# Designs tried in a protein design chat: VH-VL binders against q0atu2. Part 382

Target 1, 119 residues: q0atu2
Amino acid sequence: MLDKKARIRTSREYRNVFEKGKRLSGRFLIIYYVENALDNNRFGFITNKKIGMAVIRNRIKRQLRAIVREYQGQVKNKHDIVLVARAGIGKSSFEGMEKDYIAIMKKAGLFARNANKID
Key: E = the ipSAE of ESMFold2; O = the ipSAE of OpenDDE; V2 = 0.75 times the mean of E and O plus 0.25 times the DockQ between their complexes.

## First folded at step 20 (VH-VL; framework fv_dusigitumab)

Design hh54 (at its last look DockQ between E and O 0.68; V2 from the best seeds 0.77)
Fold by ESMFold2, look of step 20:
Structure hh54 (fold): chain C 119 residues (1-119), chain A 122 residues (1-122), chain B 111 residues (1-111)
Amino acid sequence: as target 1 above (119 residues)
Amino acid sequence: QVQLVQSGAEVKKPGASVKVSCKASGYTFDSYDINWVRQATGQGLEWMGWMNPDSGDTGYAQKFQGRVTMTRNTSISTAYMELSSLRSEDTAVYYCARDSGYDSGEFYFDYWGQGTTVTVSS
Amino acid sequence: QSVLTQPPSVSAAPGQKVTISCSGSSSNIGANYVSWYQQLPGTAPKLLIYDNNKRPSGIPDRFSGSKSGTSATLGITGLQTGDEADYYCGTWDSSLSAGYVFGGGTKLTVL
């Protein structure tokens, strides 16, 4: 779904976001974010065992990647952003996750202009 | 059903601080952010910031950054807004309001407190 | 001084129609949905319209909203004396100073 260059790939890259980044919580998600030195954004996804078994966690990751892809064109460039799923996310609908993501990204100041979906 | 009940009127001198409370009932307090909005006499509405009662996260309007602090006590479902270094220009009615952001992804204030009048005079 | 521009006042007779405009920019109305608030004298604001054109429960259909580009419009038909109030538009602003913004307000007088 996401381009390879738009993924946070290494443990070092993840640690940089957690250690130097800002944190903002929604109902189902926590985002950590920090400016990077690239021309593009990168996204990472964390689902821990509190979420559920692997099948559930994989579904959640797939849904979050789809949401990020829908809105990636509206995200201000040069940010590494890690989405951490909160324990209650497995009971949320796709629409609920999407609205939570939109809300916290707006409150973080990470959406630029028109925050509607990319067509 | 949903209610936001604010503390009573305050009279303050320039340089002092004021702390306004907003007690929520009729909904799950930690599921919705509380915003603060003020209105000077005969003037329009001015947004001050938001506060997430679950996490304690805040976002303040730049005009108030450094002078405003928004907090809560979740055990009594109460939000607080404290404004320091008061000036006569801070004389206004201060409202708390519940925002819709996590339900819709779009922000609007569906429930408002009754307002708290703060008068700053010498 | 308000980020969103509204006419200071409008007036009309009972039973007539009135519209209230709200003009903004690409970072606010152009990027986000618009809400409208009614403030009766001496009271807190009340949500009237959300998501550009939706009415909360209890708001009659003679109140309507629309958005086009960077502007929004509140329409009130069948005007009643109880509609005499201040009306504010509001929306999120996605600029560098991200936050919520209101219009300056419009005083509706029913004559």
Scores: ipSAE 0.753, ipTM 0.905, lowest interface PAE 1.2, mean pLDDT 91
Fold by OpenDDE, look of step 20:
Structure hh54 (fold): chain C 119 residues (1-119), chain A 122 residues (1-122), chain B 111 residues (1-111)
Amino acid sequence: as target 1 above (119 residues)
Amino acid sequence: QVQLVQSGAEVKKPGASVKVSCKASGYTFDSYDINWVRQATGQGLEWMGWMNPDSGDTGYAQKFQGRVTMTRNTSISTAYMELSSLRSEDTAVYYCARDSGYDSGEFYFDYWGQGTTVTVSS
Amino acid sequence: QSVLTQPPSVSAAPGQKVTISCSGSSSNIGANYVSWYQQLPGTAPKLLIYDNNKRPSGIPDRFSGSKSGTSATLGITGLQTGDEADYYCGTWDSSLSAGYVFGGGTKLTVL
């Protein structure tokens, strides 16, 4: 699980990211990201009913949290980042999801300048 | 089977704009980013930017920010690169290239167009 | 000028082995997979190596890639006259200005 400090938790925080942030689409994910005034990054996760049943949505959310947690140290600081699962994510493997996350984050320039190799 | 076919050579005056097209075939167009790379005569490859045909999202090299626009028409599987305020230094062969690094979270170009020569001269 | 540094030229006789180096930094080669491209005279670049050491279909095993730290190397064994071309390394740069970067290119001459 992500640290409490690393989570976007309120509707207000989510709204801020959507309204003021930038948007990039991957194959399975859409990310919204905006600079925050904190010393740490915060992550939010959205899985709507288009993804599937609650069991599936919860699984996807857990997988996304796992991915974010694994690469958290590679992300540039002072960002609020919301991950929105796209409809096709349910058909993706964990690895596929992971690679999509990595690619989209690289496109966004959100990985640290001196980040370690990401596989 | 995968093919990228670009538009023909262009001759432009300084200050004008050029729009190069890249028609894709043999694969699902909106599943792969299209990148643009140029090469001046006798020089190396220079990356210009990427375009996501599905979303229309783009990312441009800083050098071309404000001067390049990458778009697509999904109905005809065609990507476009428009470069404005042309200068003599923009004389080069321009390539479109398919990005297939998504499966590894990386970036590499596995298929290239044949190139489009753009000449900028007074 | 190029973010990635390659030797401007290398040469060898047919049948010999050559290596082309590509040096970068922690934000590019150090953080991302390297790809190599072959450009025959008057033609578009062709993908030669991707993901550091993988060969696309149709690329003979005479071509190999490796990466260590912030450097990458392209190896060509059993050099053939048809290998005479320009070779470029490339990778993603995860710096503040994220984007793909190429090496300056290496001209391979088969003696």
Scores: ipSAE 0.853, ipTM 0.939, lowest interface PAE 0.7, mean pLDDT 94
ESMFold2 (binder alone), look of step 20: mean pLDDT 92; pTM 0.951

Design hh55 (at its last look DockQ between E and O 0.65; V2 from the best seeds 0.74)
Fold by ESMFold2, look of step 20:
Structure hh55 (fold): chain C 119 residues (1-119), chain A 122 residues (1-122), chain B 111 residues (1-111)
Amino acid sequence: as target 1 above (119 residues)
Amino acid sequence: QVQLVQSGAEVKKPGASVKVSCKASGYTFTSYDINWVRQATGQGLEWMGWMNPDSGDTGYAQKFQGRVTMTRNTSISTAYMELSSLRSEDTAVYYCARDSGYDTGEFYFDYWGQGTTVTVSS
Amino acid sequence: QSVLTQPPSVSAAPGQKVTISCSGSSSNIGANYVSWYQQLPGTAPKLLIYDNNKRPSGIPDRFSGSKSGTSATLGITGLQTGDEADYYCGTWDSSLSAGYVFGGGTKLTVL
């Protein structure tokens, strides 16, 4: 199925991505990514307290999860990918976050097929 | 008004390196990636790579991996492209260009520098 | 050979119409929007069409773009001698070695 929950769950899994992975920055997001030994992708999401209060951070996480879900079918498999929200993300719109994600995923070489599902 | 102004023409010998500069004005330099594109005399356009002025992140075309380095100095809004181990086939006009990737998720080059001629000869 | 295929040249008389094709694959034109660039002799390229079919400010409506599947087309009507230039299509390629790709260019001659 297209929406198998593929989440990075443990601190050890997160540390592996940060220590062994590549990093690429956009305007609102930083991605860290590393090949894994699975047949699927796993995603993690980090917001820190500088972004805002918990309700703001939870809204941003929900928006980022929605963006990742929309495009996950176009992401090359076998990667652990952590999205880190930058401090300025609170000034962005959902569309702004989405375009940023598309741009950095293309530049990281992580999209394999059509990524133009939104205009 | 957005403007990209490049350094002047260069003449180099085989085996040397060249560093071309591209000074940006009229926009927030760190908000857009700079790409480098070259064109040999009478030939088509050849993409060399992108550079994010905010982070310093780069992505190079495979053909130039190991020979090209793209950098910047954000204090003076200037991007640089350095090409090493020059050969006669590297004789070309080198362009910097701004891409709109973060605005749209789609890449196109909306503003171009005037070009820098690099001649590699003995 | 370039990743995107264009005819090497086209020609037509002043006032007539010409089209320039650009053929690619599912990883480039099929996955990404196409742009077109005009390069007049001795000058830097200039953006002519972006997002498949949009014109930047200052580009007259006699220039048009379209995309279907893995192919794109630039249309020019009302040809003028000042349109003699090289024309390039370009797009992102999302394949294993992701990066930007150009067509080989098309030289337009107005007879």
Scores: ipSAE 0.666, ipTM 0.882, lowest interface PAE 1.5, mean pLDDT 90
Fold by OpenDDE, look of step 20:
Structure hh55 (fold): chain C 119 residues (1-119), chain A 122 residues (1-122), chain B 111 residues (1-111)
Amino acid sequence: as target 1 above (119 residues)
Amino acid sequence: QVQLVQSGAEVKKPGASVKVSCKASGYTFTSYDINWVRQATGQGLEWMGWMNPDSGDTGYAQKFQGRVTMTRNTSISTAYMELSSLRSEDTAVYYCARDSGYDTGEFYFDYWGQGTTVTVSS
Amino acid sequence: QSVLTQPPSVSAAPGQKVTISCSGSSSNIGANYVSWYQQLPGTAPKLLIYDNNKRPSGIPDRFSGSKSGTSATLGITGLQTGDEADYYCGTWDSSLSAGYVFGGGTKLTVL
C-alpha cells in the first residue's frame, strides 16, 4: 500500500487535480497531474462501474496501486497525480497496465530526469 | 501491410503555413501514436512531436511549441501536421511515423511514411 | 547539437565488422530503450533495432544492438555494399522537456 502521505484522499484534492491539472490518455489509463505545494507526490485512483463489478474494480485498483508504488521513486516530486481506469483496463494484463502507466508518465514528463531504466 | 502514405510536396513562402497529411492503413489507427520527424537536406533526423489518435493528445518538442499543431481524422485514419510561421530553416522532408513502443513502455518508430518535401523560399 | 552523439562517419570493407556508438545521458539512454534506424540514400528511415537489441522482422542477424549505461552500440557484421547508409540512434528523453531524441547520424561507407 502507498504511504498515507502519498495518497489523495479528499474530494477537494481530487477536484483540484481535475480542474487545474493536465490530462493525458493512455490505452488503459487516463492521468491527471498537477504540481502541489508539498515535498512529496500524491496519487489518486478512480475506477468507475464501467470497469466492471466491484470485485473487478477493486482488483484493478490494487493493481494500479502496486504499479504506482513500484515506480514511485521514479516520479518527479511535488505532483498530485490521479489515475483513472479506462473501460478496457479489465481486459488488460498487469504487465499491459504497467507499460501503459510507464508510457503515459513518460509522455507527461513526470519521471525524474535522472531516473533509472524502466522496463 | 501497415502503410503510412503522406501528402505531396509543398512549396511555401516565409510566414505561411503548411499542413501535411499522413494516411494510415493496415492496422487500428487509434491504437498507435503518430510521430512526426523532419530532416533538412543533408542533415539528421529531428523529432517534432507525438499525437495520440484516440484521444487527440499531443506532445511537441520545445523547439516547435506554439508553431506546430498535430491533429487527426479518425474516420479516415489520417494524421495531420501543421507548421506555421514558416522559415527557410523549415525546408525539409517531413515524415510521419508510427510509434510501436507501447508494449515495453518505450518509444520507437516501426513504420514510416514516404516523406513530404516542404520547401520554404521567397 | 544532437542530444545523442554519434560519430559522423565510419567505413569498412565488405565482409568486415563495424560498430557505431551512440552516447547519451542518464535522462535518455540511461533511462530508456534505444532504437536504431537505417536510412538508405533517398529513402525514409527504417527501423533496424528496437528495445536496445531486438530486431524487427526482416532485419538480418548481422545487425545487433547493445546498451550499457548511457551509451548504445550498433554492430554490423558481414558488411555488404547495400549497408551503405546513414544510421541513427534514438530514444526517449525523460528530462524536463520530455520527448524523443535522435543522434546526429553516422554515415557508413562500404569501401
Scores: ipSAE 0.885, ipTM 0.948, lowest interface PAE 0.6, mean pLDDT 94
ESMFold2 (binder alone), look of step 20: mean pLDDT 93; pTM 0.955

Design hh56 (at its last look DockQ between E and O 0.63; V2 from the best seeds 0.74)
Fold by ESMFold2, look of step 20:
Structure hh56 (fold): chain C 119 residues (1-119), chain A 122 residues (1-122), chain B 111 residues (1-111)
Amino acid sequence: as target 1 above (119 residues)
Amino acid sequence: QVQLVQSGAEVKKPGASVKVSCKASGYTFTSYDINWVRQATGQGLEWMGWMNPDSGDTGYAQKFQGRVTMTRNTSISTAYMELSSLRSEDTAVYYCARDSGYDAGEFYFDYWGQGTTVTVSS
Amino acid sequence: QSVLTQPPSVSAAPGQKVTISCSGSSSNIGANYVSWYQQLPGTAPKLLIYDNNKRPSGIPDRFSGSKSGTSATLGITGLQTGDEADYYCGTWDSSLSAGYVFGGGTKLTVL
């Protein structure tokens, strides 16, 4: 689980990222990101009701949090990053979400070192 | 069968712009990024940038930032690369290539266009 | 000059084996998978190897790839005259100006 300091929690914090940040789209995910004034990264997760029922949305959020946690040591510090699930994400696999995340984070220039599990 | 078919050769003067097209077929155009790579005569490959056909998002190599624009028209499955303020050093063959990134989580170019020769001369 | 360093040329006789090296850094080869491209004379590049050591459909298994640390190697066994081409390694570079990088290319001559 992500630590409390690594969470975007308030509507104001989310709005700041959407209003001032950059946006990149993958196949299943959109990321919004902006440099922050902290010593650390913060992550937020958005699932739209169009994705499905609450059980499905909660499963997707849990999967996305697991992916972010796995790769968090490779993310350049001092960024607020919001992951927005696209409507079609319910048809993806965990592996598909993971690969999409890796690709868009690399293209955004947000990965620092050893962006995948293979040397 | 995946195909990328590029527009024909161009001859330009310094200071002009060139726009090269790349028509995709045999796959879902919006599912894979298009990258542009150039190669001067007798030289190696030089990456220019990527473009997401679904969103229109781009990322350009620093060398071309401010001079290159990559766009698309999804209704005809066509990507475009426009290079402005041309110099003689921009004389090269320009390739479009399909990017594997979203499926693989790693980047490689699995299909390439035939290339478009751009000559910049006085 | 190239971000990824390859020997300018290599040569060997038909039927023999050759290797082509590709040296990089922790931000490119060290952090990302490597691909190899073949460019036959007068043609566009073609993907030979992806994900360090995997072959796309239609590439014979006499072409192989490997990666160790910040270096990658393309191996070609059973050399044929038709293998005479330029070979490029390529990978993502995760440094400050993130993007894709190629090696300078290696001309293979089959004598």
Scores: ipSAE 0.654, ipTM 0.885, lowest interface PAE 1.6, mean pLDDT 90
Fold by OpenDDE, look of step 20:
Structure hh56 (fold): chain C 119 residues (1-119), chain A 122 residues (1-122), chain B 111 residues (1-111)
Amino acid sequence: as target 1 above (119 residues)
Amino acid sequence: QVQLVQSGAEVKKPGASVKVSCKASGYTFTSYDINWVRQATGQGLEWMGWMNPDSGDTGYAQKFQGRVTMTRNTSISTAYMELSSLRSEDTAVYYCARDSGYDAGEFYFDYWGQGTTVTVSS
Amino acid sequence: QSVLTQPPSVSAAPGQKVTISCSGSSSNIGANYVSWYQQLPGTAPKLLIYDNNKRPSGIPDRFSGSKSGTSATLGITGLQTGDEADYYCGTWDSSLSAGYVFGGGTKLTVL
C-alpha cells in the first residue's frame, strides 16, 4: 500500500485537485494533477459505480494502487494526482492499465527522468 | 487499410493562419492519437504535438505553444492542425501521423499522411 | 540543435552493413523506447523500427534496432540501392517539456 503521506485522503484535497488541476484522459484512466506545496506526491483514486460491483471497484482500486506504487519513485515531486477509472477499465488487463497509466503520465510530463527505465 | 489523407498545398502570407486537415480511415479514429510533424525543405523532422481524438486533449511542443491548435471532427474522422502568425520559417511539409505506441506506454508513428506543403512568402 | 544526435551521413556499397547511431539522454532514450523512420526522397516518413528492435509488417529483417543506455543503433545489412534515404530516430522525452523528439536525421548513400 501507499504510504499515508502519499495519499490524498480528504474531500477538500480531492476538490482542490479537481478545481485547480489539469486533466488528461487515457484509454482506461483520467488523471487530474496539480502541484502541491509538499516535498512528496500524493495520489487519489476514484472508482465509481459505472465500473461495476463493489468487488470489481475494489479490485480495480487495488490494481491502480499497485501500479502507482510501482512507479512512484519515477514521478516528479510536488504533485497531487487523482486517478479516475473509466468505465471500460473493468475489461482491461493489469498490464493494460499499467501501460495506460504510463502513457498518460508521460503525456502529462509527470515522470521524472533518471537512469531507470519506465517500461 | 489504415490511411491518413491530408488536405492540399497551401500558400500563405506572413501573419496569416493555415489549417491543414487529416482524414483517417481503416481504423477506429478515436482509439489512436494523431501527431503532427513538419519538415522544412532540406531539414529534419520536427514534432509539433499530439491530439487525442477521443477526448480532444492536446499536447504541443513548447516551440509552438500559443500558435498551434490541434482539433478533430470525430463524425468524419478528421484531425486538424492550425498554425497562426505564420512566418517564412514555417514553410515546410506538414505531416499527420497515427500514434500506435500508446498500448505499450510508448509513442511511435506507424502511419503517416502524404504531407501538406505550406509555403509562407510575401 | 536536435535533441537526439545522429551522424549527418553514412555511406556504403551494396551488400555491406551500415549502422546509424542515435545519441540521447536519460530523459529520452534512457527511459523510453526508440523508433526509427525511413524517408525515401520525396516521400513521407515510414516506420522502420519500433520499441527499440521490433519491425512492423513488411519491413525486412535486414533492418534491426538496438538500444543501450542513452543510445540507440539502427543496423542495415545487405544494403540495397533502394535503401538510400534519410533515417530518423525518435522517442519520447519527459524533460521539462514532455513531447516526442527526433534525431537530426542521417542521409544514407549507397555507393
Scores: ipSAE 0.889, ipTM 0.949, lowest interface PAE 0.6, mean pLDDT 95
ESMFold2 (binder alone), look of step 20: mean pLDDT 95; pTM 0.965

Design hh57 (at its last look DockQ between E and O 0.70; V2 from the best seeds 0.78)
Fold by ESMFold2, look of step 20:
Structure hh57 (fold): chain C 119 residues (1-119), chain A 122 residues (1-122), chain B 111 residues (1-111)
Amino acid sequence: as target 1 above (119 residues)
Amino acid sequence: QVQLVQSGAEVKKPGASVKVSCKASGYTFTSYDINWVRQATGQGLEWMGWMNPDSGDTGYAQKFQGRVTMTRNTSISTAYMELSSLRSEDTAVYYCARDSGYDSGEFFFDYWGQGTTVTVSS
Amino acid sequence: QSVLTQPPSVSAAPGQKVTISCSGSSSNIGANYVSWYQQLPGTAPKLLIYDNNKRPSGIPDRFSGSKSGTSATLGITGLQTGDEADYYCGTWDSSLSAGYVFGGGTKLTVL
């Protein structure tokens, strides 16, 4: 699980990322991201009702949080990042979501030069 | 039977623009990014950028930012690369290539077009 | 010039072994998987090795790849005349202007 300081919590925080940030799409995910003025990164997760029932949406959120936690040490500091699940994500495997995340984070330039995975 | 078939050779004057096409077949066009790579005569490979055919998102190498535009028409499974303000040093073979980043999380180019020769004569 | 450094040329006799080095940095080879491409004279590049050491279908096992630290190596055993080509390493670079980078290329001559 992500630390409480590493979570985007308020509607205002989410709105800032959507209004000021950049957007990149993968197969299963869209990321929105913007520099923040903090010492740390913050992550937000969005699944809408088109994804499926609450059980499915909660499973997807848990999987995405696990993926973000695994790679958080590679992420350039001082960014707010919102992961939005695309409609087709329910058909993906955990490995498919993970590879999609890695690809879009690299293409967005959000991984640091010398980062390693953090558990 | 993945194929990438590119448009024919072009001769341009300095200051002009060129638009190269890359028609994809044998796979779901919107599932893989198309990259563009060029190679001047007797020189090495030079990456120019990537384009996501589903979203239209792009990422350009800094050297080409402001001069290159990568687009697509999904109804005919075709990617395009347009390079403007041409100079003699832009004379090269231009390749499209499919990347497998979304399958792997790591980038490599598993299928390449045949190349399009662009000659910029002064 | 090239972000990844390769020797400009290597040579060996038919049947022999050759290695081609590729030297980079922590932001490219050190952080990402390496691929190798073969370019036969007058043709487009072709994928030889991906994910450091994996071969696509149709590439014989006399082609091999490895990675250590910020360096990668392509190995070719049982050299054939048809192996005369230019060989390029490539990888993602995670530095300020994230993107794909190639080595300068190595011309292999089979004597």
Scores: ipSAE 0.725, ipTM 0.902, lowest interface PAE 1.3, mean pLDDT 91
Fold by OpenDDE, look of step 20:
Structure hh57 (fold): chain C 119 residues (1-119), chain A 122 residues (1-122), chain B 111 residues (1-111)
Amino acid sequence: as target 1 above (119 residues)
Amino acid sequence: QVQLVQSGAEVKKPGASVKVSCKASGYTFTSYDINWVRQATGQGLEWMGWMNPDSGDTGYAQKFQGRVTMTRNTSISTAYMELSSLRSEDTAVYYCARDSGYDSGEFFFDYWGQGTTVTVSS
Amino acid sequence: QSVLTQPPSVSAAPGQKVTISCSGSSSNIGANYVSWYQQLPGTAPKLLIYDNNKRPSGIPDRFSGSKSGTSATLGITGLQTGDEADYYCGTWDSSLSAGYVFGGGTKLTVL
């Protein structure tokens, strides 16, 4: 699991990201991202009922957290990033989600300059 | 089969704008980003930016920020690239290209349009 | 000038092997997969190699790609006259200004 300090936890924090952040859409994910005043990144996850039943939403959320955790060290610091799962994500493989995340984060310019791809 | 067909050659005066079209066929238009790349005569390839046909999201090279606009009409599977405030240095062949790197979380262009020659001269 | 550095030209006789280098940095080649494009005279670029070493359908196996660190290499064996073209490497750059970047291109002459 992500460290407590790496999580967006309050409604206010989420609202701030949605209102002030930039938005980019991938195939399975939408990301909202904004700079924060911290020295670390914080991540939030949104899985709504359009994705499916609670068991599916929880699985997706768990998978997204795993993906974020895996690439956490490659993300530029001082960002609040909210991942919103799109409706079609339920039909995607874990690898598909991962590649979507990577691509969208690259397009957003959120990977660190010195980051190396994990092959 | 996948095809990208671009609009015809353009001749423009300095300060004018040019809008090049790129009609896609043979695949789901909204599933792949369209990129634009230009090439001045005798020069190398220069990436201009990407456009997501599904969302309309764009990302432009810094060099073209504020001067380029990439759009799409999904109903006719057509991407557009508009470049304003044209200069002589903008004389080049402009290509649209499909990005198929999604499956690997990467970026590469597997299909290209035939190119559109844009000439900027007084 | 170009973010990725290629030799401006290479040449070899038919049947020989040539290699084209592409040098970048940790933010581009070091962090992303490299692609190669072939551009025959007067034509649009054609994807030759993607994901460092993968060939699209229709590309013969005498074309190969590799990447190590911040550099990539295109290999062409059994050189043919039809291989005379410009070759470009390209990759994503994960710098502050994220975007795709090309090498300066290499003109391959078949002697």
Scores: ipSAE 0.880, ipTM 0.946, lowest interface PAE 0.6, mean pLDDT 94
ESMFold2 (binder alone), look of step 20: mean pLDDT 94; pTM 0.959

